VHH binders against Probable 3',5'-cyclic phosphodiesterase pde-3 (pde-3). Designs and how they scored, part 32

Target 1, 352 residues: Probable 3',5'-cyclic phosphodiesterase pde-3 (pde-3), of Caenorhabditis elegans (q8i0p7r281to632)
Amino acid sequence: RYDTRELDTDPDLAETAVWSFPIFQMSRKHPQTILSRLTYNIFQQAELFRIFKVSPIKFFNFFHALEKGYWEIPYHNRIHAADVLHGCYYLSAHPVRSTFLTPKTPDSVLTPPHPHHQHSSIMSQLSTLELMALFTAAAMHDYDHPGRTNAFLVQVEDKKAILYNDRSVLENHHAAESWKLLNKPENHFIENLDPAEMKRFRYLVLEYILATDLKQHFEIIMTFTERLTEIDVQVETDRLLIGKLLIKMADINSPTKPYGLHRQWTDRICEEFYEQGDDERRRGLPITPYMDRGDAQVAKLQDSFIAHVVSPLATAMNECGLLPILPGLDTSELIINMEHNHRKWKEQIELE
Key: E = the ipSAE of ESMFold2; O = the ipSAE of OpenDDE; V2 = 0.75 times the mean of E and O plus 0.25 times the DockQ between their complexes.

## First folded at step 18 (VHH; framework vhh_rezetamig_d1)

Design i5 (from b4 with Q58H; at its last look DockQ between E and O 0.96; V2 from the best seeds 0.88)
Fold by OpenDDE, look of step 18:
Structure i5 (fold): chain B 352 residues (1-352), chain A 123 residues (1-123)
Amino acid sequence: as target 1 above (352 residues)
Amino acid sequence: QLQLQESGPGLVKPSETLSLTCTVSGGSIRSFDFYWGWIRQPPGKGLEWIGDIYYSGHTYYNPSLENRVTISVDTSKNQFSLKLSSVTAADTAVYYCAREWIDTEGWPHFDVRGQGTLVTVSS
């Protein structure tokens, strides 16, 4: 089913180190296995197979089953999951200028904070278990997504909304169902974790998935910003917070990608929104803003999304040095792309 | 096998609107992965990209033609169309419809295209 030799020599997977990873090209070549292939590569790079004695058989069983559980819908599909996974890997693996890397010593309270810029990767600051949890959570985070928003599910009293009491309905669903899948004996690739590691792994995976709920977006950013001067990577809760920022940034990364990737994600998400709008119309519900196929406002949607959701997070991360900056550049590629893409949408709005 | 076929008038008068339709067969226009585009080749010149459309109806146009170009899609008929207004002799070309994939930088690439149709702008 899977040839690890082929995977290890796949030239497409060699590009995982670049932010402009050709996710759609890879999807066209591997429409049914993009997520499992990418996950394998990332786990190999992080030496997770060796460290945790992960069975390749159970690994591929799980992640293939996982990717098959993603719907064939425009946006929240296995390609999106793979993209988020890639984002988490990229953001964690590349060196960043972080001020957090110096442990706070009691004596440091008396010395003015000298910006200690250490060029280290976030990956180097997280435990291997935390990394495995982050990457696994990224792959899981939208499992069995129906292509509808939480608000829609609540409005129509969907069984999931009822089950989870209208709170982070989708994120709870994704987490619960993907974990059930993982617990099947043939999929249980974490079988060699000790009981304490297992508990921690689950805790982290759940925290990361739930952090992708946009309702928590500003709260998480605010928490991070308020704690910025006191963040210590030696503290587990701070590492968790950083991990949450990574998966959140990865989850909404489209505007920070090169234009060719951004436009494709834009069209996919809009189509999925229009499908919800159609459903709302059929049900006699008011159509959610920007989801009316008959009144497409793509540029305005993207302008708003970039200005109010993506930019706040990207800026916060950039200011604290959590975004990678390539050699020879003064600004993160994410910021450069975001500004470029945002400008294009603004120009489009002016023409309309 | 996916096939594309252009149809429309081969002769258009100056200042009028060129109108072409592309019929897609052997596959659905409702594709998540591809765009549907128009390109042209004037006599003695290279290929020029005109624009493309996603099956949702979102369009992208060549800036040099943007004010004159309208591309539309009819998913029920598995067709998409080109309108080019205010035509001049410079718009004489072989016109092709194509299925496009977009690279990371946003450039269109054509994997399948029609046979092309000559449109002459003349009085």
Scores: ipSAE 0.916, ipTM 0.966, lowest interface PAE 0.5, mean pLDDT 95
Fold by ESMFold2, look of step 18:
Structure i5 (fold): chain B 352 residues (1-352), chain A 123 residues (1-123)
Amino acid sequence: as target 1 above (352 residues)
Amino acid sequence: QLQLQESGPGLVKPSETLSLTCTVSGGSIRSFDFYWGWIRQPPGKGLEWIGDIYYSGHTYYNPSLENRVTISVDTSKNQFSLKLSSVTAADTAVYYCAREWIDTEGWPHFDVRGQGTLVTVSS
């Protein structure tokens, strides 16, 4: 179905190194294959096909089946999965200025930057197995999402909520169903991992997917910030924590994108919320805040989301040097965009 | 094939409200990927973007007009509408409705446009 020579030379995919990657324009060009094409490009750039002897046939079987299993809903679709994957790649692939990527010395809170030290990427500090797990988890992370929240599924006693005992219902569902899909023989692109690698890969994929449950958001941020002076990239659990920050930032990236991308993601999530509110009304349930299409509160929702969810994570990552900084800028483009977008929403609230 | 058609009065008195409707045929106004916009061209001048709307009802307006503009959508009729209040002779223009996609920076690009309708503001 795919010609790897075409994919290896696709000039549109050469732009994956840009934070403002035009995901919607690319999706219009490849509406059924955006996720598999992007995953292929990223696996090639990280040399994962060569290192793990990945069958291209099983690879495409899996990722195409995965992307077809995303629903045709406004936000939690295959484009979002591809967008999160791109974010994980971007954030891991570029040199960062963090001092904690230098081995900690016994007598310092932070090691000083060495004047001749070449800045390292997060990708260079993770193992190739950890990278494959991160990128695969990003592609999987919302698989088979129905466009409803965990709280809604719990309230209506959905089969998934019953199965997972109301705990991380969607995230467990995404992980379980995507893993079952991966284990089909025709999809099993990780078949050449040895048993230890397989066990580690599965553990990492599950940890990354479960980290996307926003119930864990502040705990993960606090764990990182309190441990920052002691982080050691030679320790597996510290590398896992860094990877969790990457997928979390990628998952909620929209306010840190240029305005054109941000407004499109905002309109999509709002419509999906309104579809839940309509369903709540039909069932005679109270309408969840921000989900009533008859009382739109878009700017207030975004102001709150940026101030209380996105900014705490983005700022924490920026202050410790984990966000790439483009030449000529004093801070990350992510912070610049977020402050610009946040200001626009606050100004809209004043007009309303 | 998707088609857009403007309708509404071609003559509006000063200080009154200009009102136009765009009917979408050959496709659905309920689209994840596209916005529904209004643009105008005063005589002898370039195109001016007025604003757009997502099918959920969320609107974006040209700041120079935003105090006078209301764009609305009726998905059951596959239509969207423009109201421009307190018109003056400066609002005389050919008005077009259009389907647009938004680039990374936020600029609209119009891939389908209506034929346009002249609206004259005159006593």
Scores: ipSAE 0.790, ipTM 0.918, lowest interface PAE 1.1, mean pLDDT 91
ESMFold2 (binder alone), look of step 18: mean pLDDT 87; pTM 0.873

## First folded at step 19 (VHH; framework vhh_rezetamig_d1)

Design o1 (from i4 with S31T; at its last fold request DockQ between E and O 0.94; V2 from the best seeds 0.88)
Fold by OpenDDE, fold request of step 21:
Structure o1 (fold): chain B 352 residues (1-352), chain A 123 residues (1-123)
Amino acid sequence: as target 1 above (352 residues)
Amino acid sequence: QLQLQESGPGLVKPSETLSLTCTVSGGSIRTFDYYWGWIRQPPGKGLEWIGDIYYSGQTYYNPSLENRVTISVDTSKNQFSLKLSSVTAADTAVYYCAREWIDTEGWPHFDVRGQGTLVTVSS
């Protein structure tokens, strides 16, 4: 079903190194296989197939089954998963200016700081297993998403909410169900990991997926900020924390994208929210703010989201030098786009 | 095959409101990947984008026409509509409805469009 030669020559996949990745263009061309195709490309670039002796057959079985398990809903679909995966790759692969990413070689104490601080990538500081876990988690993180919020599921006493005791209901669901899928013999592309690696892989995947719960958003940012001066990439827990920041940033990256991409993601998430609002209305429940189709407040929603969710994380990452800055730019493309998009929404609010 | 068809009066008086409806057949307006747009071509002039709508109701308008344009969608009828108020002779054009995709920069591209309908503004 997959031709690796075709995948290796796909012009869309050649653009994975740019933040403005044409995710919707790729989706229109490959509406059923965007996630598996992108994952293949990223795994190839990171040499994960070679390093872990990953069976291409089981790989494609799993990721195709995974993407088929995403619902045909406006936002939390396989395109979103692919976008988050791309975000994780981009943020990890590009050189960053963070000082804590430079390995303190014991001998470097005596050499005057050579002015040419070689920018290193986060990818170069993570183990290959950690990278595989991050990318896999990105692909999995919203598996079988019903297009409703945790709060909604709790409110209506959904079976998932009951199962997971009203705590990170969706994230637990995504992690559990996607892992069950991975454990099927035909999908078990991690079969050549040793037992210790497999345990670690699972641990990392779960930690990354659970980190996408917005309830933990500020706690994770705070933890990172508090440890900033002590961050050591030689420490596993610090690498995990950095990985969590990457997947979180990727998961909420829409406002940091060029306007054309941001616009489309905004419209999709609004429709999904309206569907929840409709469901709430039918059930006689209060309609969640910004989810009333009859009282659309798109600009206010985005203003609030950017100001209170995206900006705090992006700013924290930017200040510590974790956001890539392309040659010739003084600021990360993520920040430039975020500020531009946010300004547009503020202007819209003023007109309303 | 997806088809779009414009309908409405071909003659509108100055200062009145131009109203057109686009009927979509062979596919649903409730698509995640596309927008539904209006474009026009005045005689002897190039194509001008008027605006578009997402099936959930989010609208985007050409800034030059924004104060006069209203686009709406009726998913139950598989239709979307254009209203252009306070028309003048300058609004005489062939009007097209189209399915649009948006590029990374936010520009609309048209992959399917109607045959077009001439609307003349005359006393």
Scores: ipSAE 0.920, ipTM 0.967, lowest interface PAE 0.5, mean pLDDT 95
Fold by ESMFold2, look of step 19:
Structure o1 (fold): chain B 352 residues (1-352), chain A 123 residues (1-123)
Amino acid sequence: as target 1 above (352 residues)
Amino acid sequence: QLQLQESGPGLVKPSETLSLTCTVSGGSIRTFDYYWGWIRQPPGKGLEWIGDIYYSGQTYYNPSLENRVTISVDTSKNQFSLKLSSVTAADTAVYYCAREWIDTEGWPHFDVRGQGTLVTVSS
């Protein structure tokens, strides 16, 4: 059911450039097709169908198969994939204040930046191949996720943990299985890439998916901060690093969303955690912290996650001007929302 | 189609606990996308949101009532319940259970509501 007329006229998809995009409302309307619908819209906005001669038939074959392969579990489902894709689109599409997005050449002093506007978007600085890889990787990044952590899979000696030697087990699984799905002839929407483009596309997709392993979180942030004064968007590895920041921020975005979205993501991840804790109990294993349904510690979990994981990334991006700032605000709404949500969790802890 | 039905005593003595159950039929209470809420309307007054629950057991309460309210869920019976302690005449109202979706700002929106049940607090 590849009728693009419905998708081209869907008014709900017209709001993809808003950070508070109502992903759950959209998903309730289109529970089986949210990912393919959003991916289509974003590919159209970035003109990727035209530029890479993408077959709409193979495109939908792939993205329908991809979203069908996400499990019906509370958090790591096709809605999360769509949410991360939206985040990558939003963060790349808006003008940002960072000065390192302009070319670093002597000629730049002859054409000074406009003091009030003329800021570039990250999207305008990435190649179209890099954009297609980023958006495709976002859609793929949690494919076939079973709702269990890497540590759990290692402990129970799951077949995936054995195959990947306990290293980035899920992330390698997502990349390998989604790539196999893409390579089926009926799904191969990248068939018109030349050999060099294909090799680069695969490299980029793999790098983006693997960057979502939180074990790599601080290494990626540190690499970026060490290069901050030397970042040059004409350098391929610097563009890759920026793309990694985008998918990482998108992957852990919920504390930077308005409270209504954050609350829903929190309740979903907690239930998925409780399902793992129930499984651990059934197996006679120690219950992982925060995963005991009978001893909910939601506020402490969220306080720690924001303080030690989300805030370091969001602050690093904000300080160098990589986050969009809406007119009338002194800082990014991502930071404003994160501080608001963090304060609510801290107040909850004080009441306990 | 999804239907919600309130049940419980219609008369409660002051200082005691008001207790209601909502039975969900035509759909499962175990849904990722919705919350299960309680609303009340005192005679001649507007609607007041009491609170809601996710099927995991996570609750959210109106701050003005949170010291007296307990909402619980039993997914095996497809039911959720309300207990409101230490009632007074001010708690006399029509009580509704509802399915809620939560907007981006956190406001509940009720897309399926029960018929309501009058609970009178009287000696």
Scores: ipSAE 0.809, ipTM 0.924, lowest interface PAE 1.0, mean pLDDT 91
ESMFold2 (binder alone), look of step 19: mean pLDDT 87; pTM 0.872
OpenDDE, look of step 19: ipSAE 0.912; ipTM 0.962
ESMFold2, fold request of step 21: ipSAE 0.757, 0.760, 0.805; ipTM 0.910, 0.909, 0.923
ESMFold2 (binder alone), fold request of step 21: mean pLDDT 88, 88, 88; pTM 0.879, 0.878, 0.881
OpenDDE, fold request of step 21: ipSAE 0.920, 0.920; ipTM 0.967, 0.967

Design o2 (from i4 with V112I; at its last look DockQ between E and O 0.95; V2 from the best seeds 0.87)
Fold by OpenDDE, look of step 19:
Structure o2 (fold): chain B 352 residues (1-352), chain A 123 residues (1-123)
Amino acid sequence: as target 1 above (352 residues)
Amino acid sequence: QLQLQESGPGLVKPSETLSLTCTVSGGSIRSFDYYWGWIRQPPGKGLEWIGDIYYSGQTYYNPSLENRVTISVDTSKNQFSLKLSSVTAADTAVYYCAREWIDTEGWPHFDIRGQGTLVTVSS
């Protein structure tokens, strides 16, 4: 089913190192296998196949089964999972300013990277097991997503909401179901891990998936900010925290992408929101803000989302030097794009 | 096979509103991957992008035409429409509806389009 030679020479996969990864182009070419293909490439780049003696057969079985379990819905589909995975890879693989290892100085944000500052990648600071867990978690994090919010599921007393006691309903669901899938013998690509590694792998995967719950968004940012002066990549808990920031940033990365990508993601998420609004209407429930198809407020939605969710995280990461800055640039591409996109939405609001 | 067909009047008076409809056949307009756009080609000039719409109703317009253009979609009829108000002789062109994909930078690309329809603005 998969030709690794073809995968190794795929021109789209050669662009995994760029933030403007053409995710939708790849999706159009490979509508059913975008996630498994991208995951293969990333695992190869990180040498995870070799290090953990991962069976290619079981690998492809799992990730193909995983991507098949994503619904054909506008936003929380296999393309989104692939995008989050790509984000995690990009953010971890590129050199970053290791300011998070030193006390934050007031001038640190303004001080151009001194040529003498040793730039290292986050990938180089995480263990290979942590990396495998991060990438796997990214692929899993929205598995079997129904295209409805946690709040909606709770409101309608969905079976999942009842099962997980109205607490991180979707994230628990994604984690539990994807793990069940992984545990099938034909999908068990982690079979060569020792028991301790396997336990740790599961722990990490769960922590990363659960970290994508927006209810924890500010708490995680606050925790990171408070610990910034004491962050030590030699400490497991600090590495975990860093990994959480990466997957969170990747999960909400749309505004930090070039406009063409951001536009498409925006249209997709809005459509999915409208579908929920339609469902709410049918049920006689109040329609959630920004989810009324008849009262579209896309610019306001994005303005709010960027200002209150994306920007706080991006800024926190940027200030501590966790966002990559490409050669020749003074600012992270993520920040540049975010500011540009945000400005466009503000302009739109003024016209309305 | 997906096909697009333009329909509407070929003659419009100055200051009136040009109205065209594109009928999509052989596939659903409810596509996650594509946008539905209008382009035109004035006589002796190149192609000009007018605007596009996502099946959810989100529109994007050429800034030069934004104040005069309205694009709408009817998913139940598998159609989308163009309205261009306050037309002048400068709006005389062959109008095309097209399926669009958007690149990473936001530029529209047209993979399928209609045969086009000439709209002449004349008194």
Scores: ipSAE 0.914, ipTM 0.963, lowest interface PAE 0.5, mean pLDDT 95
Fold by ESMFold2, look of step 19:
Structure o2 (fold): chain B 352 residues (1-352), chain A 123 residues (1-123)
Amino acid sequence: as target 1 above (352 residues)
Amino acid sequence: QLQLQESGPGLVKPSETLSLTCTVSGGSIRSFDYYWGWIRQPPGKGLEWIGDIYYSGQTYYNPSLENRVTISVDTSKNQFSLKLSSVTAADTAVYYCAREWIDTEGWPHFDIRGQGTLVTVSS
């Protein structure tokens, strides 16, 4: 069991305010409890224990059980879950320069919002129930991940693919299994929500987890882009859309991190891919591109991922002012890091 | 306890290839959290990082040496190796293999290293 006094004073957890949070160093110090420790700290900073009367006992029962259910595989493990949770916290907690985070005034249809509203946080615009759902969903989002892609599970007719009819197989699995875990009486830290809050919390958690399926990536970006001039933070569905952007950016964050973190995430996902490629070879299947350990194409994989997946989302968020910008910088450090890391991969391709 | 042991010829002729192997015992080279690196110390000088490898085979090299260095891993033997081509007397050093962790900026930190082996480049 955690000592809450220890957790409240842990100087390493005080570093959650920086994008470069040293997640791997923290995980080496607390290899079995990194997720539970981080979730506690974030819930405490957002005052969620007080606001929703959360039992610390049931809270730790749930998050410890959740943490244990992540597999010992290179990438989709409890460290990744903690990293995504940190990303959701960081991106929501810091002031951003977006003007659309201010409520519309009666005269705003024909005039831009007044400048005095441009430095609020996304967290200040979301309800506390929406925040709790976002952070809980981040911790849950890859629960019981086997280290294989949806496409692989469909191709081999895995039991989960059959159950979910090939649609968002893993994401449905993560949501269903983590919710079943939460519903056990000893884990049910949301017991004090009223019935309307409970229904809304479940809806939000499911929406956030399902948004992490990359098949929804471009639809979510397109929906946001089409609505950008009409976004209204007083509208629940617009707040949900913003929350989806946060968990998606957090889920694919590594190219936007300092090189040392990006390098480690890259090496981990590549090894997990090579394990799938080995499995494909054993089954007599074609080896999926980028998953053949005998033909490593890391730089090409990362160039494609950044150019076609990460950059479209990060750029869309940055251009409308949704990414924090540290004093003294012209743009978000996420963009600066992404461009730096992308340049390194492109240079490596040129040398090959 | 995890231990690292260097092996290979202690004498190499100029222009030839220096070749060393590191054997990992008391633990597995298949580690998610650690990298396997080579460092050297020329006589009377400080330590120089040569490069490292993840157990998947992915390598990272010191830019000053990268055109001459090859690091490889054999997980079935729990070993990793160093090849340094076109050696000169300047490559005479004590060579160490090490376990590394990488910080957020990308700098290696060596938490376990071997005893070291002197390699002399001489004609």
Scores: ipSAE 0.786, ipTM 0.918, lowest interface PAE 1.1, mean pLDDT 91
ESMFold2 (binder alone), look of step 19: mean pLDDT 87; pTM 0.874

Design o3 (from i4 with I102M; at its last look DockQ between E and O 0.92; V2 from the best seeds 0.86)
Fold by ESMFold2, look of step 19:
Structure o3 (fold): chain B 352 residues (1-352), chain A 123 residues (1-123)
Amino acid sequence: as target 1 above (352 residues)
Amino acid sequence: QLQLQESGPGLVKPSETLSLTCTVSGGSIRSFDYYWGWIRQPPGKGLEWIGDIYYSGQTYYNPSLENRVTISVDTSKNQFSLKLSSVTAADTAVYYCAREWMDTEGWPHFDVRGQGTLVTVSS
């Protein structure tokens, strides 16, 4: 049972606004309820219970059932879901320096921001329905993940791969199964949305979850960079694109975290990869690169992941001012951490 | 009740390899949340972290010892091991195995520790 008075005053949850949120320490304290607790806190901070008249009972029924459906596997578990949700909250809640989130003037300012000039947060530019969809999608985004890749599921002709015709197999599965769970009457915390809101909410949730398929990674980045000079936050599709950047950055955030968090996520994903490699070996299949526990190539995997996946997204967001820059820093701590962690992996490659 | 117990020879000759095993009981070494570490305390001196291992086999070592240390894990026996090669009298210490949890900056915190075993390097 959840006690909202205790959750509203939990001092550990007061740290949700920091990038280095101690997700693993929090999960050790609440191993079965980390996702529902964090989602409750974030919904409260965004006033989503009040605005959408969300039943706390149905809310906790849904999010607890959701977190129970994450498997006990090293990486794609409920802690990862909570971590991605935290990332979406952090990235949306802090003021950012992007010019397209600032009111435009008919003329150039010609001067740096006046002391009274305030930076807007992404959260302040999104509708509350869009925020609820983003945070809900983050919690859902890996629901019922088996710890195997799309390519593996296709190769072994898994039932999910057959159902979804080899296309975004896992992401479609996460979306479909979590939505079925949400639609159960006892879990339906969105019951008070009107029909137009419900249709929009479902559309947004599906778009956010499907955006986490890395096959769409560079297309999303390219679409954003090509539109950058024309982005208008009054246009719903431009806000959707920004939201996709947030959940994608949150989903692959590990290299942008302090070393202690990055190391833990790395060791977890590597073990999950090795479990797939073991399964491939048992089936007489070729072992996927980087998934052979007998030939660990962790530093090379991380160097490639940072250079070719994480850095392109993080740099694109940073250069247009979409990453928070905290007082006293010259750039986003995400970039600072990423460069530090990347350097460590490159040094390790030289020793190997 | 999780418990760790060191075992191995208490006397090692100079230039040989120190070898210790830690047996984990009352819990599983296959844990997502924890690392399995070795620390030592030379006589009259402070604690020195030697290194740790994740149950996947991934190791991390103190740079000052890195070229002489091997930590390994055998999940089927619920054990992890330390080998320290080319020992000298400076390696005489009480050796502890420990379960570690890691904070956000990467500092280890030892929440369960063995009783320790004295290893003396002497001819």
Scores: ipSAE 0.769, ipTM 0.910, lowest interface PAE 1.2, mean pLDDT 91
Fold by OpenDDE, look of step 19:
Structure o3 (fold): chain B 352 residues (1-352), chain A 123 residues (1-123)
Amino acid sequence: as target 1 above (352 residues)
Amino acid sequence: QLQLQESGPGLVKPSETLSLTCTVSGGSIRSFDYYWGWIRQPPGKGLEWIGDIYYSGQTYYNPSLENRVTISVDTSKNQFSLKLSSVTAADTAVYYCAREWMDTEGWPHFDVRGQGTLVTVSS
């Protein structure tokens, strides 16, 4: 099914180190295997196959089964999972300022990176097991997503909501079901981990997936901000926190992408929201804000989302030097794109 | 095979509204991957992008035409339409409907388009 030689020479996969990764182009070429292909590339880049003696057969079995379990819905599909995975890789692989390793000084935010600042990648500071967990979690994090929000599932007393007591319903579902899939003998690509590694791997994967619940968004940011002066990458809990920030940023990264990508993601998420609105309408429920197809408010939705969700996280990460800055730039591409996209939406609002 | 066909009047009077419909066959307009766009080519000039629509109804217009353009979609009929108000002689062109995909920067690319229909603005 998979030809690793072909994968190793795929021109799209050669661009994994670029933030403007052509995710939709790749999807059009490989509509059913985008996630497994990208995951393979990233695992190869991080040498995870070699380090953990990962069976390619079981690897592809798992990730192909995983991507097949994503629904053919507008947004929370295998393309999104691949995009989040790519985001985690990009954010971890590129050199960043090590400001989070030193106490933040008032001038540190205003002072351009001193040429003497040692830049290291987050990847170089995380263990290989932590990296494998992060990338795996990214691929898993929306597994079997029904295209409805947690709030909707709770409101309609969905079986999942009942099962997980109305708490992080989707994230628990994604984690539980994807892990069951992983535990199948034919999919168990982590079979060569020792028991301690296995336990830790599961722990990390769960923590990362659960961290994608937006209900925890501000708490995680606050925790990070409060600990900023004391963050030590030698401490496991701090590495976990950093990993959570990465997957969270990756999960909501659309506004930080170039406009073409951002536009497409915006249109997809809106359609999925409209589908929920339609469902709410059919059920006689109040339609959730911004989910009424008949009253589309895309610009306002994005303005709010960028201002209150994406920007706080991006800013926090940027201030501590966790966002990559490409050579020749003074600002992270993520910030540049976010500001540009946000301005466009604000302009649209003014015209409406 | 996906096919697009433009339909509408070939003659429009100045100040009136140009109306065209594109009928999509051989595939559904309800595609996650593509947009549905209108482009035109005035005589002796290059192609001009007018605007596009996602099947959900979200529209994007050329800023130069935004005030005069309305694009709509009817998923039940597998059609999308163009309205251009207050037309002048400058709006005389061959009009094409097309399926679009977007690159990372937001430029539209057309992989399938109609044969085109000439619309002349004349008294």
Scores: ipSAE 0.904, ipTM 0.958, lowest interface PAE 0.5, mean pLDDT 95
ESMFold2 (binder alone), look of step 19: mean pLDDT 87; pTM 0.870

